# Ledger of designs, part 46: VHH binders against b3qqe0

Target 1, 332 residues: b3qqe0
Amino acid sequence: MKINLDRTSSGFCIGVQGTIHVAEEKLNQSGELYCLGDVVHNEVEVKRLEALGMETIDIPAFEELRDAEVLIRAHGEPPSTYETARRNNLAITDTTCPVVAKLQKTAKMLHQLGYQVIIYGKKIHPEVIGINGQCNDEGVVIKHPDLSDEAEIAPLDLGRKTALISQTTMDVPGFYELKKNLEKLFAEHGHRNPGTKSGEWMAVRDIDITSEKTGGRAMPELVYKDTICRQVSSRNGKLRDFALANDCIVFAAGRKSSNGQVLYSICKDANPHSYFIEDVDEIQPEWFVGENGKPVESVGICGATSTPMWLLEKVANYIGKTFGDDSGNPDA
Short names: E, the ipSAE of ESMFold2; O, the ipSAE of OpenDDE; V2, 0.75 times the mean of E and O plus 0.25 times the DockQ between their complexes.

## First folded at step 18 (VHH; framework vhh_8dlx_2)

Design w07 (at its last look DockQ between E and O 0.01; V2 from the best seeds 0.00; counts 0 for: pae E 4.9 > 2, placed apart)
Fold by OpenDDE, look of step 18:
Structure w07 (fold): chain B 332 residues (1-332), chain A 120 residues (1-120)
Amino acid sequence: as target 1 above (332 residues)
Amino acid sequence: EVQLVESGGGVVQPGRSLRLSCAASGFTFSSYYMHWVRQAPGKGLEWIGWIYRSGSTFYNPSLKSLVTISRDDSTNTLYLQMNSLRAEDTAIYYCARVHLKSTGDAFDYWGKGTLVTVSS
């Protein structure tokens, strides 16, 4: 029986994994580390790291902290956080995801170029706070792509050159819906890109933004940049393929996890021999017996975005030891 | 107080259609993804689908052809239309919410559920 662990479509994103890895390294070296906010939206993982000596602090505590080392999380921080760190002589270990860092730079450049920056995202999300910080907190954050929230729309200047970007973890369909609705809204108010009858917004690349900043080709007045992380958005398809590629699927997630339920349904649809667990104690021996009464040839282990990889590994190891023949090295 | 109240369940013959409702109160309905889930007797939880204010929907692929989720934000009501019901569709049906603040990580509130029994 071959055990296959999904390391690409399950678990924490690469950015979060990097943060956790750095945290562990620091904790192993010093035995203590401050982390500004929760390192990940997983209580089990946070507690694990805290047990290793990590201290999660909030903004008020951070502001009072002096002469200490502080970890910045994958979703990044606004400029004000770094200013505080400098002022307070804090050593910053910055684990901002490269994708987020790039997005922050993009937002900053667009803002510097005079664009009204619209951010498709959640206003209270740390990532959006960081991005908007690069815009001097003058960005317009819209969460509802149908523009139904008047409070979100109220700050919009419909006559101003405008750039639409997105929080990295937002949905692609929603982003383009928002784009369409913004196009309509601005056009109805007489603001259109020249040469466009319908008032379509133009896609811009990093090269375009840099060019304008350096005095090259000017960008259109109304622009958008798809800044959604495809690693996250492509997970559904990858999980389906993973489910199809194995005889049996063991899916690990919290039962209360909405994302977990959605992803499990995808696996179950692709492979009817998919089973949902929260922990290893729920695993049943009969899951690994084929219709012919013989052990299955392959078992796939996967989980939700909130499922720690160590848990998936735990599950894989448990299955291998309990039901597998001694030969199944998951890393082979 | 947050409340979700499912209704519309009952006994129905195979091949028939049924529409369930979920009445929401005590929160800003439009700020949440609303979900339908079900649990058959002796089985685990099965996710059906979700809907957002914009009318955007996502369904369990296994049920996509059989169900339609809709919502009325003016009345804070979530709907589940089920067609061509089968015996295996017998379950308690729940509505649940996911806040937009979350990355879709967790259901924070559930209704008490409504029983649907499909029998000849």
Scores: ipSAE 0.039, ipTM 0.474, lowest interface PAE 3.3, mean pLDDT 89
Fold by ESMFold2, look of step 18:
Structure w07 (fold): chain B 332 residues (1-332), chain A 120 residues (1-120)
Amino acid sequence: as target 1 above (332 residues)
Amino acid sequence: EVQLVESGGGVVQPGRSLRLSCAASGFTFSSYYMHWVRQAPGKGLEWIGWIYRSGSTFYNPSLKSLVTISRDDSTNTLYLQMNSLRAEDTAIYYCARVHLKSTGDAFDYWGKGTLVTVSS
């Protein structure tokens, strides 16, 4: 039985890797660290860090915490979190992903320039909460690109200068569908950029937004910036191909992962012999028996962006030792 | 307006250590993540690591034991400490304000670089 490890589309994005690294360094130094929210959506990794001394806290506990060190995870936090930390004499170790931190700065600058900020995203998602906090919570969050949810669009002031940005993990086609629908909506209200026939909104760049770089460059009434991270958005197709190439799939992720269940469903749709685990204890021997009663010829092992590569390697080694002759480490 | 000026490069013997500096001006240095990258002759850009606004660091795993990034927000200076230099470390070293994304997005500001040549 051949064991194939997905090293292409599985594993933490670089931002989450940075957060975990910093958490480990702090824990090695002090043995104690609070983390606001789960550091990753993977219970095995959270338990590993908790064994090193990390304590995961929620917002109510954070509000009462005093004189302690708190890690801010890769998703980021709104300004109010930093205000609470200052009030409570907390030491903040901020590991907001660089891409998210840049997006927060972009949102803040657009808001300071007087733009009504529209955020393509999920309103309760931590990243969106942090971004909207930069806009004094005045950003208009839209999840449905077809504008079908009247409650989402009700706060829009169609006569106001407006900027469209996105949560980094949204889908690219949806972003451009939303952009087109907003262009139509504003144009039908009589609001379009001067000199445009179509009512097209103007793409902006980081250099156009910050006065620090450009000395306060003037910008059009209606603008957008595609802030979607392409690393995350391309995973679906790659994972489907991987699932099709193997007789069965063992998918490792945390059940709290925002993408883990979606990615697993892609595996399951492509290959009905796909099985979800959080760790090796959930593996069942019958998964590796084919329809003819003989062992399957190949096992694919993959996971989400929240799944550390060491866990996938652990899974591969376990399967190889328990059910086969071959090592699960193809890079020997 | 925004300026990043690397210094401290030069010719060094293998096995020696070298500390590079990056003087920043024209922006609020303490509010930005800072990065080091390098480009060896005939190769593409190689990410070395970044430093968070908090001063915590994260490195390219293949370079983790060889480099240390630090920042001094009071002097707006970014540093790269390199140890046990090898001929393979010959490159132009750049400091930058924007992290390379998985999609290969360009830096918004980066310096002219400082050349480090490791030879005997």
Scores: ipSAE 0.202, ipTM 0.647, lowest interface PAE 4.9, mean pLDDT 84
ESMFold2 (binder alone), look of step 18: mean pLDDT 80; pTM 0.810

Design w08 (at its last look DockQ between E and O 0.01; V2 from the best seeds 0.00; counts 0 for: pae E 7.5 > 2, placed apart)
Fold by ESMFold2, look of step 18:
Structure w08 (fold): chain B 332 residues (1-332), chain A 120 residues (1-120)
Amino acid sequence: as target 1 above (332 residues)
Amino acid sequence: EVQLVESGGGVVQPGRSLRLSCAASGFTFSSYWMHWVRQAPGKGLEWIGWIYRSGSTFYNPSLKSLVTISRDDSTNTLYLQMNSLRAEDTAIYYCARGHISETGDAFDYWGKGTLVTVSS
């Protein structure tokens, strides 16, 4: 049985790596650090850092905290978090990912220009909360690209100038499916960009937004900007190929990870013998037995952007030791 | 007054190397993390990597062997060295100022970007 560990497309993205690095440096220096929310959506890693002196706090504790240092994780925070920090004399160590920070700025600018902002994403996800905070919480969050959830679309004003953006960790096919369905929905209401052959919305860039703000080129009424992180989208395709190349897949991630949910779904779609774990104690022996009663020929091990590489290595070592094929080895 | 100005982009042939520069002004450059990010035509943003105040670097795993980030605090300049360029590396390349231990009043400035086109 061959065990293949995905070292190139699994493990911390650069934003999470930076957040963890800063947390470790602070803990090495002082032995204590407050973090607003889980520093990463992986409870194994959170427990490791808490053993080093990190204290995870929730919003009520944050509101009561005074004269302390608080780490802002890679997902970012809405403006109200920073206002509270100022009132409470808190020093913020801000590790918001630059891609998320850029997206927050884009959302703010579109809102200031009078656009109804639609956010493709998960309403309760911290990144979406931060993005919508830039829109004074007036953004319309849509998770289902087929518009099947009537409660998601009920807030839409189909006559308003409108901009579609995305949470950075959503899937690219879903974003463009949503775009197509919104184009149809608005056009059926009688709203489409003037002078176009179809109800297609216009892709916009930061320079286009800046040009409208300064009186340059006007943007159309209906626009979109693909704000999905390409580290995530590149990983999707590579992960599909990885899943197809192995007889079974063991996917390790925290259950709170949005990227983990997306990546696991891709594995499962490509290879129905894909299994989700948080740690080695969830591994089942029957996963590694083929139809002929012999071990499967290959096992692929991968994870999400919030999965530390040391955990993936632990999983690989456990499977190799416990279920490995020892044919060809010298007699023990 | 914070300014980030990228330069060094242009048309290059596949397989060649290219070094981009980012001139920083209006802030204490040596006190900040600096980042490189790119956006291919019609695609979303892709984080390339960053460099900490000490010179320590962290890279997007998919790009580790292809890029090197460096900084020169005496000239307030950030660099991106790219090797073995491919057509898929065609993008607008941005430098960005990272966050450090401070409030959220004002942070995260981006340059206008410099276009790199990899074409034979």
Scores: ipSAE 0.021, ipTM 0.469, lowest interface PAE 7.5, mean pLDDT 83
Fold by OpenDDE, look of step 18:
Structure w08 (fold): chain B 332 residues (1-332), chain A 120 residues (1-120)
Amino acid sequence: as target 1 above (332 residues)
Amino acid sequence: EVQLVESGGGVVQPGRSLRLSCAASGFTFSSYWMHWVRQAPGKGLEWIGWIYRSGSTFYNPSLKSLVTISRDDSTNTLYLQMNSLRAEDTAIYYCARGHISETGDAFDYWGKGTLVTVSS
């Protein structure tokens, strides 16, 4: 029985994995590490790291902290966090995801160029806070793509050159819906890109932004940049393929995870021999027996974005030891 | 206080249709993704589908042809239309509110559920 662990479509994103990895390394070296906010929205993982010596601190605690090492999480922090760190002589271990770091830079440049920056996202989300910090907290955060929330749109200046960007973890359809509705809203108020009858906003690239910043070609007044991370958007297809490639699927996630339920349904549709678990104690021996009464040849282990990789590894190891021949190295 | 109350369940014959309702209160209904899930006796939770704020829907591929989710934001009501019901569709049906976290989506609130029994 071959055990296949999905390391690409399951578990934490690469950014979060990086944060956790660095945290572990630091903790192994020093035995103590402060983390500004929860490293991940997984209580089990947070507790694990805390058991290793990580101390999760909030903003008020961070403000009072002196002469210590602090981990910055994958979603990043606003400039004010770094200023506080400098002031308080804090050593920062910055694990900001490269995708988020790039987005922050983009937001900063757009803001410096005089654009009103609209951020498709959640105002209270740490990533959005960091992005908006790069805009001197003058960004307009919109969560409702239908523009139904008057409070969200109230700060909009419809006559100002404007750039639309997105939180990395938002949905692609919602982003483009928001774009369409913003186009309509601005056009109705007489603000359109020159040469456009319908008032379409123009897609801009990093090179376009850099060019304008350096005195090159000027960008249009109304622009957008799709800054959604595609790692999340491609997961469904990859999981389907993964499910098809194995005789049996064991899917690990929290039962209350909507993402987990959705992804499991995709697996189940592709492979009817897919099973949902929260932990190894739910695994049933009969899952690994084929219709012919023989052991299945392959078992795929996968999970949701909120499923830590160590849990998936735990599941893989458990199945290998319990039901597999001793030779199943999940990394082979 | 956030409340979700499912209704419309009951006993139906195979091949029939049924429409379930979920009445939402205590929050801005129009601002949230809403989900339907079900649990058959002795089985695990099965996700049925969701509806976004804009009305966009996504369904469990296994159930896509049999279900339609809709919402009325003016009445704070979520609907699940089920067609061609089978015995295997017997379950407690729940509406749930979607919550987007840093690591993905979760259900933060659930109704008490409504029982649907499909029997001849």
Scores: ipSAE 0.036, ipTM 0.589, lowest interface PAE 2.3, mean pLDDT 89
ESMFold2 (binder alone), look of step 18: mean pLDDT 81; pTM 0.814

## First folded at step 19 (VHH; framework vhh_8dlx_2)

Design x01 (at its last look DockQ between E and O 0.88; V2 from the best seeds 0.00; counts 0 for: pae E 2.6 > 2)
Fold by OpenDDE, look of step 19:
Structure x01 (fold): chain B 332 residues (1-332), chain A 118 residues (1-118)
Amino acid sequence: as target 1 above (332 residues)
Amino acid sequence: EVQLVESGGGVVQPGRSLRLSCAASGFRFDDYAMHWVRQAPGKGLEWIGNIYWSGSTFYNPSLKSLVTISRDDSTNTLYLQMNSLRAEDTAIYYCARVHIEGDEFDYWGKGTLVTVSS
């Protein structure tokens, strides 16, 4: 029996993994660490880290904190957080996801270039707060791609050069719908990119500030950048392939995990021999017997985005020891 | 107080259609993604689908052709349209809210029973 552990489509995203890893390291060293907000949206993992000495603090507590070390989470923080840290003599361990960091930089550059920055996202989401902070909180945050919320669109200056970006975890269809509707709205008000009849906005890859400042190729007045994280968005397809590639799937997640339920449904659709567990004690010997009465040849272990990798490894090891022949190294 | 109340369940014949409703109160409905899940007797929870604030929908691949999820933010109501019902669709149907930062269901309705029988 070959045990295959899905390390690509399951578990925390790379950003969150990085945060957790750094947190663990710090806790192992000092035995205590402040974290601004919940490190991850997984209660079990948060409790685990708290047991290691992590203290989760809110913004008010952070404002009063002095002479301490504080972990910044993967979704990042606005510039004001860093200013407070400096003022209060706080040592910052910054674990901002590289994708988010790049997005923040992009937002900042666009803002510096004089663009009105539209952010497709949730205004109250920490990531969006961080991104908008890079725009001096002058960004226009839109959550409804159909532009149906008058309050969201009220701040829009339709005559101003404008850039559309997105929160990393937003839906791709919604982003492009928003783009389309913004194109229409601006065009109806006589604002179009030169040379375009339809008023389409132009995709920007890399922003060259130097080129803009030196009179080189000026960026179009109306631009967009798809800043949605594809690592997260591509997981569904990969997981399906993983499910198809194994005889049996053991899916580990919390029962309250919405993502877990979604991903499990994908697995089960692809492979009817998929089973949902919260822990190893739920594993049944019958799952690993094929229709012919022989042991299955392969078992895939996977989980939700909120499933800790240690749990997946625990499951893999348990199955290997309990049902496998001594030869199943999940890391092979 | 956050409340979710499902309605529209009952006994239906195979091949019929049914529309369930979930009335939401106590929170800003349009800020949240909403899900439908069901639990058949003696079986585990089955995810049906979800709808985001953007109106984008995702469905269980196994049920995609049979269900449509919609929402009316003006009335704080979530809908599940089910077509061509089968005996296997007999279950308690729940609407659930996802935490605003994602990943977990933070509130559930009490559910509404749908029985498909000839």
Scores: ipSAE 0.617, ipTM 0.911, lowest interface PAE 0.7, mean pLDDT 90
Fold by ESMFold2, look of step 19:
Structure x01 (fold): chain B 332 residues (1-332), chain A 118 residues (1-118)
Amino acid sequence: as target 1 above (332 residues)
Amino acid sequence: EVQLVESGGGVVQPGRSLRLSCAASGFRFDDYAMHWVRQAPGKGLEWIGNIYWSGSTFYNPSLKSLVTISRDDSTNTLYLQMNSLRAEDTAIYYCARVHIEGDEFDYWGKGTLVTVSS
């Protein structure tokens, strides 16, 4: 029986996984570490790391903290957080996800080029707070793509050169609905890119924003950059393919995980021999026996974005040791 | 106080339609994607679908032709329309909120029982 562990569509995103790895290394070295906010929004992982010596602090506690080491989680922080750290002599271990860090740089450079920056996002979300901090808090945060919230759009200056970006975790259909509605709104007020017939805004790339040659004069008046991270959202198709490629699926997640429930529904639809577990004690031997009484040829193991890879590895190891492996499954 | 209150459940005949409501209070409803889940007697949770603040909807593939989720942010109300009900649709139906920074359902309604029987 071959055991296939899904390392591409399961587990924390690469940014969060990197943060957890750095936290573990720091805790192994010193036995203590402060973390500004929950390192990950997964109660099991937070408690595990706290048992290793991590202390989760909030902003008020951070502002009082002196002469200590603090980990900045994957979501990133606004510039004011780093100024507080400097003032308080805090040693910052910054694990801001590269995707978020790049987005912060994009927002800062667009703002410096004179663009009115529109952020598709939730104003209270830490990622948006960090992005808008790069825009000196002058970014216009819009959450409703149909422009139905007058308070959200009241700060807009329809005559300014304008750039649309997004919080990395927003929905793709909403982003493009917002883009379409903004194109119409600006065009109706007489503002469009030169030569465009429909009032369309132009997609821009990182190199266009950072190029010395473009320096703000070569870039169109109205631009957008789809900054939504696809590493998580693209997994539906990959997971379906994974489920189809295995005789049965063991899906590990917390039952209260919303992403876990969504992804399990995709596995189950693709492969009726999919089974949901929270841990190895829920595994039933009959799952690995085919209709003719012989072992299934392959078992796929996967989980949600909130499922730590160590749990998936634990599941794979348990199945391998308890129910055996088949010839042709060399030691990894 | 965050509250989610489902209503509209009851006994219904197979083949009929039913619309469930979820009244939300104590939080900014339009900041959240909202979900419907159900639990049949003796079974685990089954995700039905969700709806984003944008109006975008996503559904359990096995149910997508049978259900429609909508929201009214002006009244803080989430809806589930179910069509062509079958006996296997008998379940407690919950609306649920996901933590704004996370992946966990942090608040659930108490549920409303739907019984599909002749």
Scores: ipSAE 0.509, ipTM 0.843, lowest interface PAE 2.6, mean pLDDT 86
ESMFold2 (binder alone), look of step 19: mean pLDDT 84; pTM 0.840

Design x02 (at its last look DockQ between E and O 0.79; V2 from the best seeds 0.00; counts 0 for: pae E 3.0 > 2)
Fold by OpenDDE, look of step 19:
Structure x02 (fold): chain B 332 residues (1-332), chain A 118 residues (1-118)
Amino acid sequence: as target 1 above (332 residues)
Amino acid sequence: EVQLVESGGGVVQPGRSLRLSCAASGFTFDDWDMHWVRQAPGKGLEWIGNIYWSGSTFYNPSLKSLVTISRDDSTNTLYLQMNSLRAEDTAIYYCARVHIEGDEFDYWGKGTLVTVSS
């Protein structure tokens, strides 16, 4: 029996993995660590970290905390969080995702250059709060790409140089729809990039602040930067293929995981011999017997984006030892 | 306080249609992803589909042809339209909200029972 572990479509994103890794290291060193908000939306993982000494705190508790170490999560925090930390003599372990960190820097630079910053995203989302914080909370957050929400667009200054960026987890089609509609809106108001009849906004790859300040090549007045993270965009298709490629699928996730439920349904549709588990104790011997009464030839192990990789490995090892022939190294 | 209340369940004959409702209070759908799930007797949770904050929908491939999810923002109500019901569709149906940071259901209704029987 060959055990195949899906390492590509399962597990935490790189940002969350980094956060967890740093948290573990700190906990191993000090035995205690505060985390501002939930480190991950997985109960098993949170409990594991709590058992290691992690304490999850909310914003009010954070504001009252003194002389302690606090972990900042992957989605980042606004500047005000860091100011509070300084004031309260808190040691910050910053695990902001590099993608988010770059986005925050971009927002800050654009704001410093005098751009009105439009953020495609959810205003209440912590990531957007962090990004907008870099703009002194003067950013215009738009969620409806068709510009149908008057409240969202009311603060727009159509005569001001403007930059469009996005929350990292937003949809690509929506972002470009928003771009298109903003182009139209600004053009109708008579605001266009020079040399453009239609008023297209220009893509910005790198922001050269020095060049802008020194009178070099001025950036266009109307710009956009696609700041959407594409790491997760193809996971569903790959998972289906993975499910088809194995005789049996063992899907590990939390029962409260929405993503887990969605992905499991995809697996089950592709392969009716798919089984959902939270832990190894739920595994049934009957799952690994084929219709012919012989052991299945292959078992695929996969999980949700919120499923820790160690759990998937645990499942793989358990199945290999319990039901497999001694030869099934999942890493081969 | 966030609350979800499902309704519209009951006993129906095979081949019939049924529309379930989920009334939400304490929040509005415009920022939240909402899901429908069900649990048949003696079986695990089955995902039916969802409607994203954007209004886009995604469905369980196995159920896609039989279900439609919609919402009315004016009444803050989520709907699950089910067509051509079968005995296998007998279950408690739940609406659930996804946490704003994603990947976990943070609130559930108490569910509504649908029994498909001749």
Scores: ipSAE 0.706, ipTM 0.931, lowest interface PAE 0.6, mean pLDDT 91
Fold by ESMFold2, look of step 19:
Structure x02 (fold): chain B 332 residues (1-332), chain A 118 residues (1-118)
Amino acid sequence: as target 1 above (332 residues)
Amino acid sequence: EVQLVESGGGVVQPGRSLRLSCAASGFTFDDWDMHWVRQAPGKGLEWIGNIYWSGSTFYNPSLKSLVTISRDDSTNTLYLQMNSLRAEDTAIYYCARVHIEGDEFDYWGKGTLVTVSS
């Protein structure tokens, strides 16, 4: 029986994996680390890191903290957080995702150039709070691409030069739907980039932004930058292929994981021999017996994006040692 | 305080339809992804499906033809429409909220009991 562990589509995203890795390194060095907010929304991982010396703190505790090391999570923080850290002599370990960090810099520059900044995103989301902090909280946050929420669009000044950016985790079709609807709205108000018949907005790149600073051509009135991260767009299809490639699937996740439920349902739809576990104690021997009464030839092990890789490895090792064809024989 | 309150359960005969409601309070409902989950007597949790903040849905494939999830953001209400009910649909039905970062359920309702019997 062969054991196939999915290392490509299971487990935390690269940003969260990086944050956890940095936290572990810092805890090994000092035995003490504060994290502003939950490092990850997985209770098992939070407890594990707390056992190593991490303490999760909220904003009030952060404002009182002095002379300590604090980890900044992947979604980043507004400028006021970094100002507090400097004032309080805090050593910042900043694990803000590079894409988010670049987006914050772009938002700040657009704001400083006088653009009304529109943020496609969820207003309460910490990433959006950080981005809007770069715009002195003057950014207009829109999450309904069809502009159906009058409260979202009420702050818009249709006569002002304007830039559209996005929270990194929004959907691509929604971003371009919003762009099209904004183009129509501004054009109907009489505001469009010179020389455009459709009222289209222009894509902005770092080169375009700097041309005004170096004596180049003026920036367009209406611009956008697609800041959506494409890291995980094909994950569902890859998981389906993995489930089809194995005789049975052991899927590990918490039952309260929303991503876990969706991904498990994809596995189960593709392979009826899919089984959901939270840990190795739920594994049943009959899962590894095929419909013909013979042992299955392969077992695929996978999990949700919130499933730690160490748990998947634990499951793989358990199955290999307990049900493997060559268990106890190192020469096989 | 975040609250999720399911209603609409009760005793229903096989073959009938039933709509459950989940009243949400204490948070900005239209920012949040919501799910329905059920638990039959003596069994583990079974995921029914979700509805994203955007209104798009994903369903448990075994239930897809029998259920519909919808939301009304103006009344902060989540719905589960169930059709062609059978005895195996007897369960406590829960609504659940997904954390804003989209990884785990952070709040659950107390559940509403649906009993399918003649």
Scores: ipSAE 0.430, ipTM 0.769, lowest interface PAE 3.0, mean pLDDT 85
ESMFold2 (binder alone), look of step 19: mean pLDDT 82; pTM 0.814

